# Designs tried in a protein design chat: miniprotein binders against Mucin-6 (MUC6). Part 12

Target 1, 185 residues: Mucin-6 (MUC6), of Homo sapiens (Human) (q6w4x9r395to579)
Amino acid sequence: GHCSLEGGSFVTTFDARPYRFHGTCTYILLQSPQLPEDGALMAVYDKSGVSHSETSLVAVVYLSRQDKIVISQDEVVTNNGEAKWLPYKTRNITVFRQTSTHLQMATSFGLELVVQLRPIFQAYVTVGPQFRGQTRGLCGNFNGDTTDDFTTSMGIAEGTASLFVDSWRAGNCPAALERETDPCS

## First folded at step 2 (miniprotein)

Design sM3 (from a13 with E5T Q9Y E12L R16I E19R E28L V32F E35I L39M)
Fold by ESMFold2-Fast, scan of step 2:
Structure sM3 (fold): chain B 185 residues (1-185), chain A 80 residues (1-80)
Amino acid sequence: as target 1 above (185 residues)
Amino acid sequence: SGTETLLRYAQLLIDIARRLTEKGKYDLAAEFLEIAARMIREALQKGVSPELAEELAKLLTEVARLAEEVQRRRQEALER
C-alpha cells in the first residue's frame, strides 16, 4: 500500500481515501507492530509562508528507540540531532539521494519513504503487505475498507477528517490556521 | 522498561531541539519541545512511581527553560 502527502495539505490514505489536512503541529502518520523498537513515522506541518490560512509539510520524522531521523524541507537530514551526509546507512535504514529533487529512506522492515524536495516538499509512504490491517495514524488502517479510515487514536471511526487529524497530534499545539479571521465565527 | 524508554525519548527530543535552535530552526525546535512536554505530562497524569515523577519533573523544567530560549531567539530573529 501507499500513502501520500501532497500539495502542501492533501493526504491520501493506504486505502486510497483522500482528505485535506490543515494544522501547525507534529502528527503521527504511521504506527504499527511491524515497525521495530516502537517505531513511528511522523509529519511536521507549519504555516506555508506567504498565506496565513495555508499550512504545508516541513519535515518527516522516523522515531524509534534507536533513531530519530529528521528529513526537512531545507534538505537537511539529521539523526538524533546530528547532520548526516548522504548516503547515510544504519543497520536497518539507508537514506540516499534518489534524484536531484528526491530523497529515499529504505528500510529492512517493509517501510519506504520518498521525499520530494522541489518544487514542493511532499512525501510518499510505501508499506509491504505485512502491514495490512496493522497500521494506525493519518495514513489510515490499511484494511481495504475506506469507511473506517478516519479511526482516531482512541479507536473510534469518525465521519469527519478534523476529529481524526486532531486525535493524531503528537504535541500540544494550537489548532488555529487563520488567527485574524477565526474569532468572527 | 517503558519508563526508561520514555525518559530516553524525552532527553533525545530536548537535545534535537537545542541543535535546531542553534541552526535557527525555531518553529521546528518548538514542535519537538511540545512533543516532549506532552509525553511527560501524559505520563505524570497516568500515574508513575515517585522516583520517575521526580525525573520527569526535572525534564519538564528543562523543556520549559529551552522553550523560553527558543521564543526569545525567534523574536530576536524576527526583529532583524
Scores: ipSAE 0.000, ipTM 0.098, lowest interface PAE 18.5, mean pLDDT 71

Design sM4 (from a13 with D27L E31I E34F R38E R41L A57Y T61R A64L E68A Q71I)
Fold by OpenDDE base, second read of step 3:
Structure sM4 (fold): chain B 185 residues (1-185), chain A 80 residues (1-80)
Amino acid sequence: as target 1 above (185 residues)
Amino acid sequence: SGTEELLRQAQELIDRARELTEKGKYLEAAIVLFEAAELILEALQKGVSPELAEELYKLLREVLRLAAEVIRRRQEALER
């Protein structure tokens, strides 16, 4: 499955459902029993301008019982709050510079993350086939059905992105705003 | 060495994935690529020289590139 966070406010699920939102919170992108140590991938969004519609991805976080790996837009990588030099290796995770503009987090458990640093901070999540039907979060449920991708954290299928996205907030943040998605973007 | 063997095996898997991709067997290709990545990561976790690490990272990048191609082609095929 391939999930993308692009253009500051666009998301394409593992099932290839595109949608858009504007929020300034940390959201759960991916939870799965296939992730060890209660692992979860999260995205941090913040204001990028003066209007509520000016929001962008500013960091990606992998959180488990063992690690809290943060990849920030300023190219700083931390684990449990400590800055790490690249390449950085933990038990099952390696973070390294893929290109001058891309960082990669590779794992031994079927999760891959590519982060584009510039010109726009973007993230691309890839999960192995073992994750099929076993994912939840903003990236969807990876079951081949786009119609149920907007399933909330409570297991309720929503017709629009707003309530869906808000249900996956990792903290107390303002409600996200839904915007029309250009399928060609 | 064991690490070098893993590197070799990973390369073989990548090559196989390419072949599978050309045959339109995208899911199989993806699985193979995943296996390749696991081997690479296993090698990395064992501790390697900087030179070998560089080679392993290169392979990881290759895996990602090919994975992107697989995804793209699969999507295109599904849309036909």
Scores: ipSAE 0.000, ipTM 0.155, lowest interface PAE 14.4, mean pLDDT 89
Fold by ESMFold2-Fast, scan of step 2:
Structure sM4 (fold): chain B 185 residues (1-185), chain A 80 residues (1-80)
Amino acid sequence: as target 1 above (185 residues)
Amino acid sequence: SGTEELLRQAQELIDRARELTEKGKYLEAAIVLFEAAELILEALQKGVSPELAEELYKLLREVLRLAAEVIRRRQEALER
């Protein structure tokens, strides 16, 4: 299955349902029992002023009990808060430069992430067949049915993306966003 | 505005974006491509036949791909 985050604020789920994402926090993109050590893939969105979009993707995070790998639009890769030189390897994860404008995170557990750094920051998530029907988050449930792709964290299917997206929020909004909001109000 | 009108407007924006790209107006071309993508998404949200929905999903992805390509061309042009 394939899930994509493109054009600043567009998401296409594993079941190929597209929607527009609006929000300025960290959100759960993918959770699954197939991810080791309580792993989750997360997306960070912030205010946008460049691509004719209210919000845009600024970082992708892979979080588990032992690792917090952050790939940001400024081309910095960190693990547990420390900057890493590429290629960066752990037991089950390798982050490397695929092209001059793309980074790849390859794993041993059926998850692959490709991040386009330039000209616009975008992410592409690929999962193996073992993830079918076993995913939750913004990328949908990967069950072959698009009508329930807006299933919230409480298991309720919504008709609109707004409530769906809000249910997958993963903690507080960045402090920088609170400052940015002041000039607009 | 019905679904058919949204798709007509989206196609006009895609055609305009191609003309803007030929004129080297890359940033403006990218902006109207994102506007076209939004209209295609609105059409999908109004409920269309499964056959049309599949075609619109493909069109949406193509429009977003074109926007990224146009932005890449802008960066290359600025570096010359």
Scores: ipSAE 0.005, ipTM 0.320, lowest interface PAE 10.3, mean pLDDT 76

Design sM5 (from a13 with D27E E31L E34W R38I R41L A57L T61E A64I E68L Q71R)
Fold by ESMFold2-Fast, scan of step 2:
Structure sM5 (fold): chain B 185 residues (1-185), chain A 80 residues (1-80)
Amino acid sequence: as target 1 above (185 residues)
Amino acid sequence: SGTEELLRQAQELIDRARELTEKGKYEEAALVLWEAAILILEALQKGVSPELAEELLKLLEEVIRLALEVRRRRQEALER
């Protein structure tokens, strides 16, 4: 399954449900028992560098009991707060420059992340079939049914993106503002 | 701006994205599709006529379909 974070605030879930939000927080993109060491993938959104009325993706974080890997729009990669030169390899994770404009995080556990650095910072998440029906977060539940893709952190299916997004905040931040029109499946 | 102009602009962006995709310019295609999606969603938010809303929703479905195809082709290219 594929999930994408594009155009600053546009998300497409693993079950291909698109939505938009306007927020300035760290959000849980993907949490699953299939991720080792209580792993989770997170996205950091902040005010755009040009307009304070818009938000954009500024970093992607992979957090586990062992690692806190941050890939930021300024092309800095850190693990546990220390800057790393690429390629950076751990036992199960490798971060490397795939092209002049793309970084890739490859894993041994069925998760792949590609980040586009230019012209706009964007992220693409790929998970193997073992994740089907076992994901939580902004990327949806990967169960083949778009009607419950807005399942909150408390396990309730919502009809609107704003309540869904706010339930996946990982920090002490203001509530996200959903664009008024949410494309229905 | 009029109803015909909005539909024309959205269609032109979609057509441009198809051309970029066939040329293997997946990053540019994705950006153009994002522009089309923003244009369509903002128009729907302004409370357009039912006829225009129906046409815009059809174009949005096309944008979503193309975005998934571009994502798939880009992902396959990057994984080689």
Scores: ipSAE 0.000, ipTM 0.123, lowest interface PAE 18.1, mean pLDDT 70

Design sM6 (from a13 with D27I E31R E34F R38L R41D A57L T61V A64Y Q71L)
Fold by ESMFold2-Fast, scan of step 2:
Structure sM6 (fold): chain B 185 residues (1-185), chain A 80 residues (1-80)
Amino acid sequence: as target 1 above (185 residues)
Amino acid sequence: SGTEELLRQAQELIDRARELTEKGKYIEAARVLFEAALLIDEALQKGVSPELAEELLKLLVEVYRLAEEVLRRRQEALER
């Protein structure tokens, strides 16, 4: 399965359902029992003053009991708050520069993340077949049916993205807004 | 209907942007993609059926993917 975060504010789920995202918070992209040590993949969105979208992806985070790997739009990679030189390797995870504009996080447990740094910060998530029907979060449930891709953190299928997105906020952030006024306007 | 007309207009702008990109007219291609994005975004803001919203979001994803290709090709052309 493939999930993408593109164009600053767009998500395409594992079941290929696209939607627009205008929140400014950290959101859970992917939770699964297939991820070791209670692992989760998360996305950080912030306001974009220079793009057409109202918000943009600024970092991707892999969090587990052992690791907090942050890949940010400024090409800084940290683990547990400490900056790391690439290639960076743990027992199960390797982060390296795939091309001049792309970083890759490869894992031993069937998750792969590719981050495009330029010209627009974007992320591409690939999961192996063991994840089918066992994912939760903004990337959807990977069950082959797009009608329930907006399943909230409470297990309720929604018809619109806003309640779905808000249910996957991580931590104490304000509720996502469908529209935000540019503070400079 | 206004709904079908809007989807048609957006698709025409996307098709025009592809033609301009193949001709190396990157700035002009970016302009028409921006117009397509505004058109789709305005429709989504005003509210549409969930089915139409899904179709509009698919087109908007296509617009941004094409915009990124245009920006990449422009950057490559400037470095040549």
Scores: ipSAE 0.000, ipTM 0.107, lowest interface PAE 19.5, mean pLDDT 73

Design sM7 (from a13 with D27T E31L E34L R38F A57W T61E A64L E68I Q71E)
Fold by OpenDDE base, second read of step 3:
Structure sM7 (fold): chain B 185 residues (1-185), chain A 80 residues (1-80)
Amino acid sequence: as target 1 above (185 residues)
Amino acid sequence: SGTEELLRQAQELIDRARELTEKGKYTEAALVLLEAAFLIREALQKGVSPELAEELWKLLEEVLRLAIEVERRRQEALER
């Protein structure tokens, strides 16, 4: 399964459902029992311009009971608040520079993360087949059905991205914005 | 229709990107352009008339042209 965070404001789920949102919070991208030590992948969004619609990804965070790995847009990598030199390895996670513009977080448990640093900070999440039907968060549930990807943290299927995204906030942040479309237009 | 609304929104984003470019906010401009491209893709995926499709493709071409300009200006700024 492949999930992408691109253009600062849109996401493509593991089931290949695209959607957009504007928020300035930390959101859970991926939770799964397949992640060890209660692991979760999260995305940090912040304001990138003047308007509320000018938001962008500024960091990706992998959080477990033992690690808090942050990859930020300024190319700083930290674990538990301490800056780390690349390549960095902790147990079953390795963070290294893939190219001049890309960082990669490789794991032994079927999670891969590629972060594009320039010209736009973007993230690409790959999970192994063992994760099928066992994921939750902004990246969806990886079950081959796009119609149920907007399942909230409470297990409720939503019809709009905004409520779905808001349910996966990791903190007390403002509500996400969604561009409305006129179905008659 | 929903697709027509997406077209309108895409155009607005393109206009915004142009403004940002003029202000030297190249990264922001690029982000806005990618969003515009996303909207265009979304509209195309919903299935549209040939006429609307043509308009969407034209907008995409505009996005690409402006993206090239943004990158050019960004590079020039870095060289100064």
Scores: ipSAE 0.014, ipTM 0.283, lowest interface PAE 7.8, mean pLDDT 90
Fold by ESMFold2-Fast, scan of step 2:
Structure sM7 (fold): chain B 185 residues (1-185), chain A 80 residues (1-80)
Amino acid sequence: as target 1 above (185 residues)
Amino acid sequence: SGTEELLRQAQELIDRARELTEKGKYTEAALVLLEAAFLIREALQKGVSPELAEELWKLLEEVLRLAIEVERRRQEALER
């Protein structure tokens, strides 16, 4: 399955359901029992420099019990807070420059991430067939049914993207939500 | 002990997040705090002594308060 984060604010789920994303927080893209060491893939969104009212992907994070790999739009790759030169290899993960404008994170457990650095920071997530029906997060549940692609962190299928997206916030971002509901604050 | 190592690791992450925040690296600070929160929550989930649980909950509260502060400062910086 393929999930994409494109154009700074568009997401297409593993079941090919597209939606627009407007938020400034860290969000869970993918959690699965197929990921080793309680692994999760996350996306960091921040305000866009192009438009004050728009948000953009600024980093992708792979977090497990052993590793915190951060790939930022500035072409900086860190693991556990330390900058790494490419190619960078751990036991199960290799990060390398695939082309002059793309970085790839390849894994031994059926997850692949390709990051486009220029002209716009974008991410492409590929998972093997073992992940079918076993994913959760912004990339959807990969079960072949688009009607439940907006399944929240509490396991409830929503008809709209807003509650779905907010349910997958990985960090404490109450200020971003409050700003949306109270423009006078 | 494993308990002492866990508390040390969590505190080091909090200290790192404070340093990153003072340097204006808010996104990196938030990610470090997320890592600290996961480490603490995992320990609490596995079950620990009541005394250690109290210390871990206090540390988790500190992480959550700092995460809110980091996000506030990040929003403020973006509006400049």
Scores: ipSAE 0.000, ipTM 0.080, lowest interface PAE 21.6, mean pLDDT 72

Design sM8 (from a13 with E4L R8I Q11F D15E R18L E55Y A57E K58R E62L A64E R65A E69I)
Fold by ESMFold2-Fast, scan of step 2:
Structure sM8 (fold): chain B 185 residues (1-185), chain A 80 residues (1-80)
Amino acid sequence: as target 1 above (185 residues)
Amino acid sequence: SGTLELLIQAFELIERALELTEKGKYDEAAEVLEEAARLIREALQKGVSPELAEYLERLLTLVEALAEIVQRRRQEALER
């Protein structure tokens, strides 16, 4: 399966359900028992442009008990807070520059991440068939049914993206639903 | 297999060569760097994008520079 984070605020789930994201926090993109050492992929969103309500992807994080790999729109890659020169290899993960504008994180456990750095920071997530029906987060549940792709962190299927997205916040930041009305929204 | 698989193998070989160099195993390090260079050249032959080709050429240059360093350290070890 394929999940994409494009155009600063759009997400397409593993079951091909597109939605618009609006928030300024770190969100759980992918959690699965198939990821080793309690691994999770996370997406960091921040304000973009002149409008206070416009948001864009600014970093992608892979977190496990061993590693905290951060790939930033500033083309900086860190692991556990230390900057790394590419190519960078851990036991099961390799981060390298695929093209002048793209970085790739390849893994031994069926997860692949490609990050577009320019002209707009974007991310593309690929998972192997072993992840089918075993994913949680912004990328959906990968069960072949788009009607329950907005399943919250508490297991409730929502009809709209807002409550779904807010339920996958990974930090102490403002909820997307609680932000004041912005004329640019 | 695909270009990506060749590239992943090349990175694993480069990392192994650096570990072998730290352990003073210069002959083995040189051999795995030669294998890494071979895989990178094979990836280049698969008709990749210009941007990926540029990256692979820079990676090949890095591997060749590392091989020279390994050979120099090997020579120094033999003379001491």
Scores: ipSAE 0.000, ipTM 0.099, lowest interface PAE 18.8, mean pLDDT 73

Design sM9 (from a13 with E4Y R8E Q11L D15L R18I E55F A57E K58L E62M A64E E69T)
Fold by ESMFold2-Fast, scan of step 2:
Structure sM9 (fold): chain B 185 residues (1-185), chain A 80 residues (1-80)
Amino acid sequence: as target 1 above (185 residues)
Amino acid sequence: SGTYELLEQALELILRAIELTEKGKYDEAAEVLEEAARLIREALQKGVSPELAEFLELLLTMVERLAETVQRRRQEALER
């Protein structure tokens, strides 16, 4: 399945449900029992540009019990807070420069991440068939039904993106909706 | 520059099309996506850098996928 974070604020789920992201926090993109060591993929969004409504992807994080790999828009890759030269290898994960503008994180457990660095920071998530119906987070549940792709962290299917997005905040960030100042969204 | 202005306008239209689709306004969403695609193609014709051309092609592919989603949801709504 494919999930994408494009154009600074747009997300397409594994079941091809598109929506716009309104938020400036760290959010869970993907959690699954198929990820080893309690692994999770997360996205960091912040305000960007001159528009008061504009938010953009600024970093992607893979977090497990052993690793905290951060790939940021300034082209820095860290693991557990230490900068790494590419290619960077662990037992199950390899991060390398795929092209002059793209980095790839390849894994042994069916997760692939490609980040575009320029001209706009974007991310593309690919998961193997073993993840079907086994995912949760902003990338959706990968069950072939788009009507429940906005399933919150409490297991409730929402008709709109706002409550869905807010439910997948990581940590103690202010609610995504509280930071949005544009009443017309 | 003119190319960046076209890109900014296209991004705003894509956003509006997604919102219109969520509100069930499929015909309006389709028109807005058609305009977004037109602006992206115009930007590509201006002899942009390889990096910007790559991004614009990705964005055009996204617009085409969104247009397919709009048409699918429009048909589903008419059948219900």
Scores: ipSAE 0.000, ipTM 0.159, lowest interface PAE 15.6, mean pLDDT 73

Design sN1
Fold by OpenDDE base, second read of step 3:
Structure sN1 (fold): chain B 185 residues (1-185), chain A 83 residues (1-83)
Amino acid sequence: as target 1 above (185 residues)
Amino acid sequence: SDLEERLKRLIEIVEKFLKELEELAKKGGISEDVKKLIEEARELVKRAKEALERGDLYTAARLLLRAFALLIRAAERLAEEEE
């Protein structure tokens, strides 16, 4: 399964459902029992301008009971608040500089993350087949059905992205705004 | 195309990691289990490349991830043996 966060406000789920939102919060991208140690992948969005529609991804966070790995748009990588030099390796996670503009987080448990740093901070999440039907969050449920991707954290299927996205907030933040996905994007 | 490119980069990273572990393994005192893990990982990387050549990106990715998992396990065991 492949999930992408692109263009500052666009998301494509594991099931290939595209949608757009504007929010300034931390959201759960991926939760799954397949992630060890209660692991979760999260996305941090912030204002990129003065307008409410000017929002962008500014960081990606992998959080578990043992690690809090943050990859920021300024290329700073931290674990549990401490800055780390690349390549950085923990027990089952390694963060590499893939290219001059891309970082990669590889894991031993079927999660792969590629982060494009420039010109736009974007993220690409790949999960193994063992995750099929066992994911939740903004990246969807990876069950091959796009119609139920907007399932909230409470297990309710929503018809709009805004309520869906808001349900996956990791903090107390303003409500997300919904916008139609640009078919040309 | 983008995914393919990323997979190619991932292959490079995994191969680098593999090489590093192989070098560590040459120092001696390495368990047979670690050697087997490294060997298996090498084979998986090979298969991943073949899958990539066939355009089977999903299989390539899966194999690479599995290879990496084995290398991580090998690294963990190496660390334990050094202590």
Scores: ipSAE 0.000, ipTM 0.158, lowest interface PAE 14.5, mean pLDDT 89
Fold by ESMFold2-Fast, scan of step 2:
Structure sN1 (fold): chain B 185 residues (1-185), chain A 83 residues (1-83)
Amino acid sequence: as target 1 above (185 residues)
Amino acid sequence: SDLEERLKRLIEIVEKFLKELEELAKKGGISEDVKKLIEEARELVKRAKEALERGDLYTAARLLLRAFALLIRAAERLAEEEE
């Protein structure tokens, strides 16, 4: 299955449901029991003047009990707050430069991430068949049915993207920025 | 030039974005407004590539940024229609 974060604030789920994203917070992109050590993939969005939506992807984070790998639009890769030179390897994860403009995070557990750095920061998530029906977050539930792709963190299928997106906030957003969610009601 | 190289890369990205939106449009259920935005963006990308071939970097950049803006609007409108 494939999930993409493109064009500033546009997301396409694993079941190919497109939606737009407005927000200035860290959001859970993918969480699954198939990810080791309570792993989760997260997306960081901030205010931007480069797109009509005025928010854009600025970093992708893979967080587990052992690692906090951050890939930012500034082309800096860190793990647990320390900058790393590429290629960077752990036992189950390798981050490397695939092309002059693309980084790849390869894993042993069926998750692949490709990040485009320039000219527009974008992310592409690929998961193996073992993830089918076992994902949660902004990339959807990967069950082959688009009608429940907006399943919130509380397990409720929503008809609109705004409630869905807000339910997957990782928290720690300042009060002022918490009001900057999808403006289309 | 640096600008020319960046414009060539941006064209590839905008063309990929355009293809993805066109594939979604083929599944049906999109409004005439969204279809028009996608068609206008496609035409602007074509004109941007032609301007780049002529060495008119400023015109190419202007047309390409306009195409990108239209595609973002199309994606936002499509997401609203799905809601």
Scores: ipSAE 0.000, ipTM 0.078, lowest interface PAE 22.9, mean pLDDT 71

Design sN2
Fold by OpenDDE base, second read of step 3:
Structure sN2 (fold): chain B 185 residues (1-185), chain A 83 residues (1-83)
Amino acid sequence: as target 1 above (185 residues)
Amino acid sequence: SDLEERLKREIELVEKWLKILEELAKKGGISEDVKKLIEEARELVKRAKEALERGDLLTAAELLIRAFLLLRRAAERLAEEEE
């Protein structure tokens, strides 16, 4: 399964459902029992301009009982608040520079993360087949059905992205604004 | 291994940096934008501590992440202004 966070406000789920939102919160991208130690992948969005519609991804975070790995737009990688030099390895996670513009977080448990640093901070999440049907968050449920990707944290299927996205906020942040996906974007 | 304890340590770390930046901000020549970033970060840390007290670890973690990012941004801008 491949989930992408692109263009500052666009998300494509594991099931290839595209949608767009504008929010300035941290959201859960991926939760799964397949992630060890209560692991979760999160995305941090912030304002990128003067308007409410100008939001962008500014960091990706992997949080577990053992680690809190933050990959931010300024290319700084931290774990539990401490800056780490690349390549960085901790237990079953490795973060390294893939290219001049891409960082990668590789794991031994079937999660891969590629972060594009420039010109736009973007993220690409890949999970192994063992995750099929066992994921939740903004990346969807990876079950091959796009119609139920907007399942909230409470297990309610939504027809629009707004309530869906808001349900996956990691903290108390302003409500996200839904916007139609522009295929030309 | 305990998330709560880790978050407590992170709070301490963030507060340390916050203090440093606040001291720097007392100096002349600091832009209002930097001051605002620091103030916002301070508020987030406060809220993070409150969340932690409530046992809301996820919220605490999220707030600390944002606080950290703001402080980093503040530090970067501060460095630029000092040049």
Scores: ipSAE 0.361, ipTM 0.726, lowest interface PAE 1.2, mean pLDDT 91
Fold by ESMFold2-Fast, scan of step 2:
Formats: C-alpha cells, structure tokens, sequence
Structure sN2 (fold): chain B 185 residues (1-185), chain A 83 residues (1-83)
C-alpha cells in the first residue's frame, strides 16, 4: 500500500482517498502492531512561508522505543537528537540518498519511506501486505475498502477530514481548520 | 517562550491521562502489556519535567511526544480488551 504527502498539505491514504488539511502540529501518520517496538511514523506541519493560511510538511519522524529518526526539509537527518551522515544504518533501518533530491528510509519490517527534499518537501510511504487492515493514522486503516458510493476526489465535507486529522495530533497543538467552522468567514 | 508554555500544557494533559490509567492499573484487570506502557510513559514524563526545568526544551518536547504516543496506545488497547 502507498500513502503520499504532497504539495505541502495534500494526503492520499493507503486506500487511495485524497484529502487536504490546514494544521500546524505533529500528526501521527502511521501506527501499526506490525511496526517493532511501538513504532510510529509522524509528520510535522508548519505554516507555509508564502501564505499564512497554508501549511506545509516540514519534517517526517520515525519514532520507536529505540529510535527517533527525523528527516527535515533542511536536509538534516538525526537519530535521537544526533546528526547523522548518510548512509546511516541501524540493525533494521537504513537511511540513504537515493538521488540528489530524494532520501530513502528502508526497513526490514515492511515499511519504506521516500522523502523529496527539493523543489517541494514531500513524502511517500509504502507498506507491505502484512500491514493490510493493521494501520491507523493520517494514512488511513488500509482495509481495502473505499466507501463505494461516497469517495470523491476532494470529499464533500472537508470539515470531516479536519476532525479526522485533529484526532491524530501527537500533542496539544492548535486545532486544524482556522475558519472552517466560522459560518461568517 | 511560546514553546515552553505549550510544553507545560502538554505535561498537564499527559499527567491527566497517566492518573486515569494508573488508577485503572491499581484496581486490577488490565493486561501486563498495558501496565508496561503506563510505567514507561510515567518515566518519560519525569524525564521531560527534568529537561524542562533545566531549559532543555527540545528534549522535553521529544520525551512528551513519546509519552503521549505510549498512553494513546495503552488507551486504545485497553478499549479493545474491554470488548
């Protein structure tokens, strides 16, 4: 299954459901029992430098009991707060430069992350079949079910998507949806 | 600083979740896996408070995120087990 974070604030889930949100927080992108040592992928969003009403992906984090690997838009890779030179290898994870503009995190447990650094910071998540029906977070539940009668390209209720996103905040941050709930704006 | 104020609010939230889950653990009837998650989260919160007191905001933020994720996992598993 494939999940993408593109164009600064667009997400396409493992079940191919696209949505967009506006939020400035760390969000749980993927949690699963299939990830070792309580592993989770997280996505960090902040305000876009061009527009205060737009948000952009600024970092991707893989967090487990053993590792905190951060890949930032500044092209810095850290693990547990320590800067790492690429290629960086652990027992189960390798981070390396795939191209001049892309980094890849490969794992032994069926998770792969590709990060585009330039011209726009974007992330692409691939998971093996063992993850089917076993995921939670912004990338969805990977159950193979799209809502047969209700999947549109944008969704009819962006407000519902924002509540979904807010449910996956990793900390006490401002809610997504500045002005979504304001009927006069 | 804004970050320091946010971290103090996050500590309050995580401590509320810890109190609820720790009281459930004292009454019995939760799995050993859930108890382990609660214990690990408590230790991370202690370390986060120590980091915050010494002005190490980045370490405090990291430890609180870890604690938050462990407590979310514990709560989700507890809810599933009660079915």
Amino acid sequence: as target 1 above (185 residues)
Amino acid sequence: SDLEERLKREIELVEKWLKILEELAKKGGISEDVKKLIEEARELVKRAKEALERGDLLTAAELLIRAFLLLRRAAERLAEEEE
Scores: ipSAE 0.000, ipTM 0.177, lowest interface PAE 16.0, mean pLDDT 70

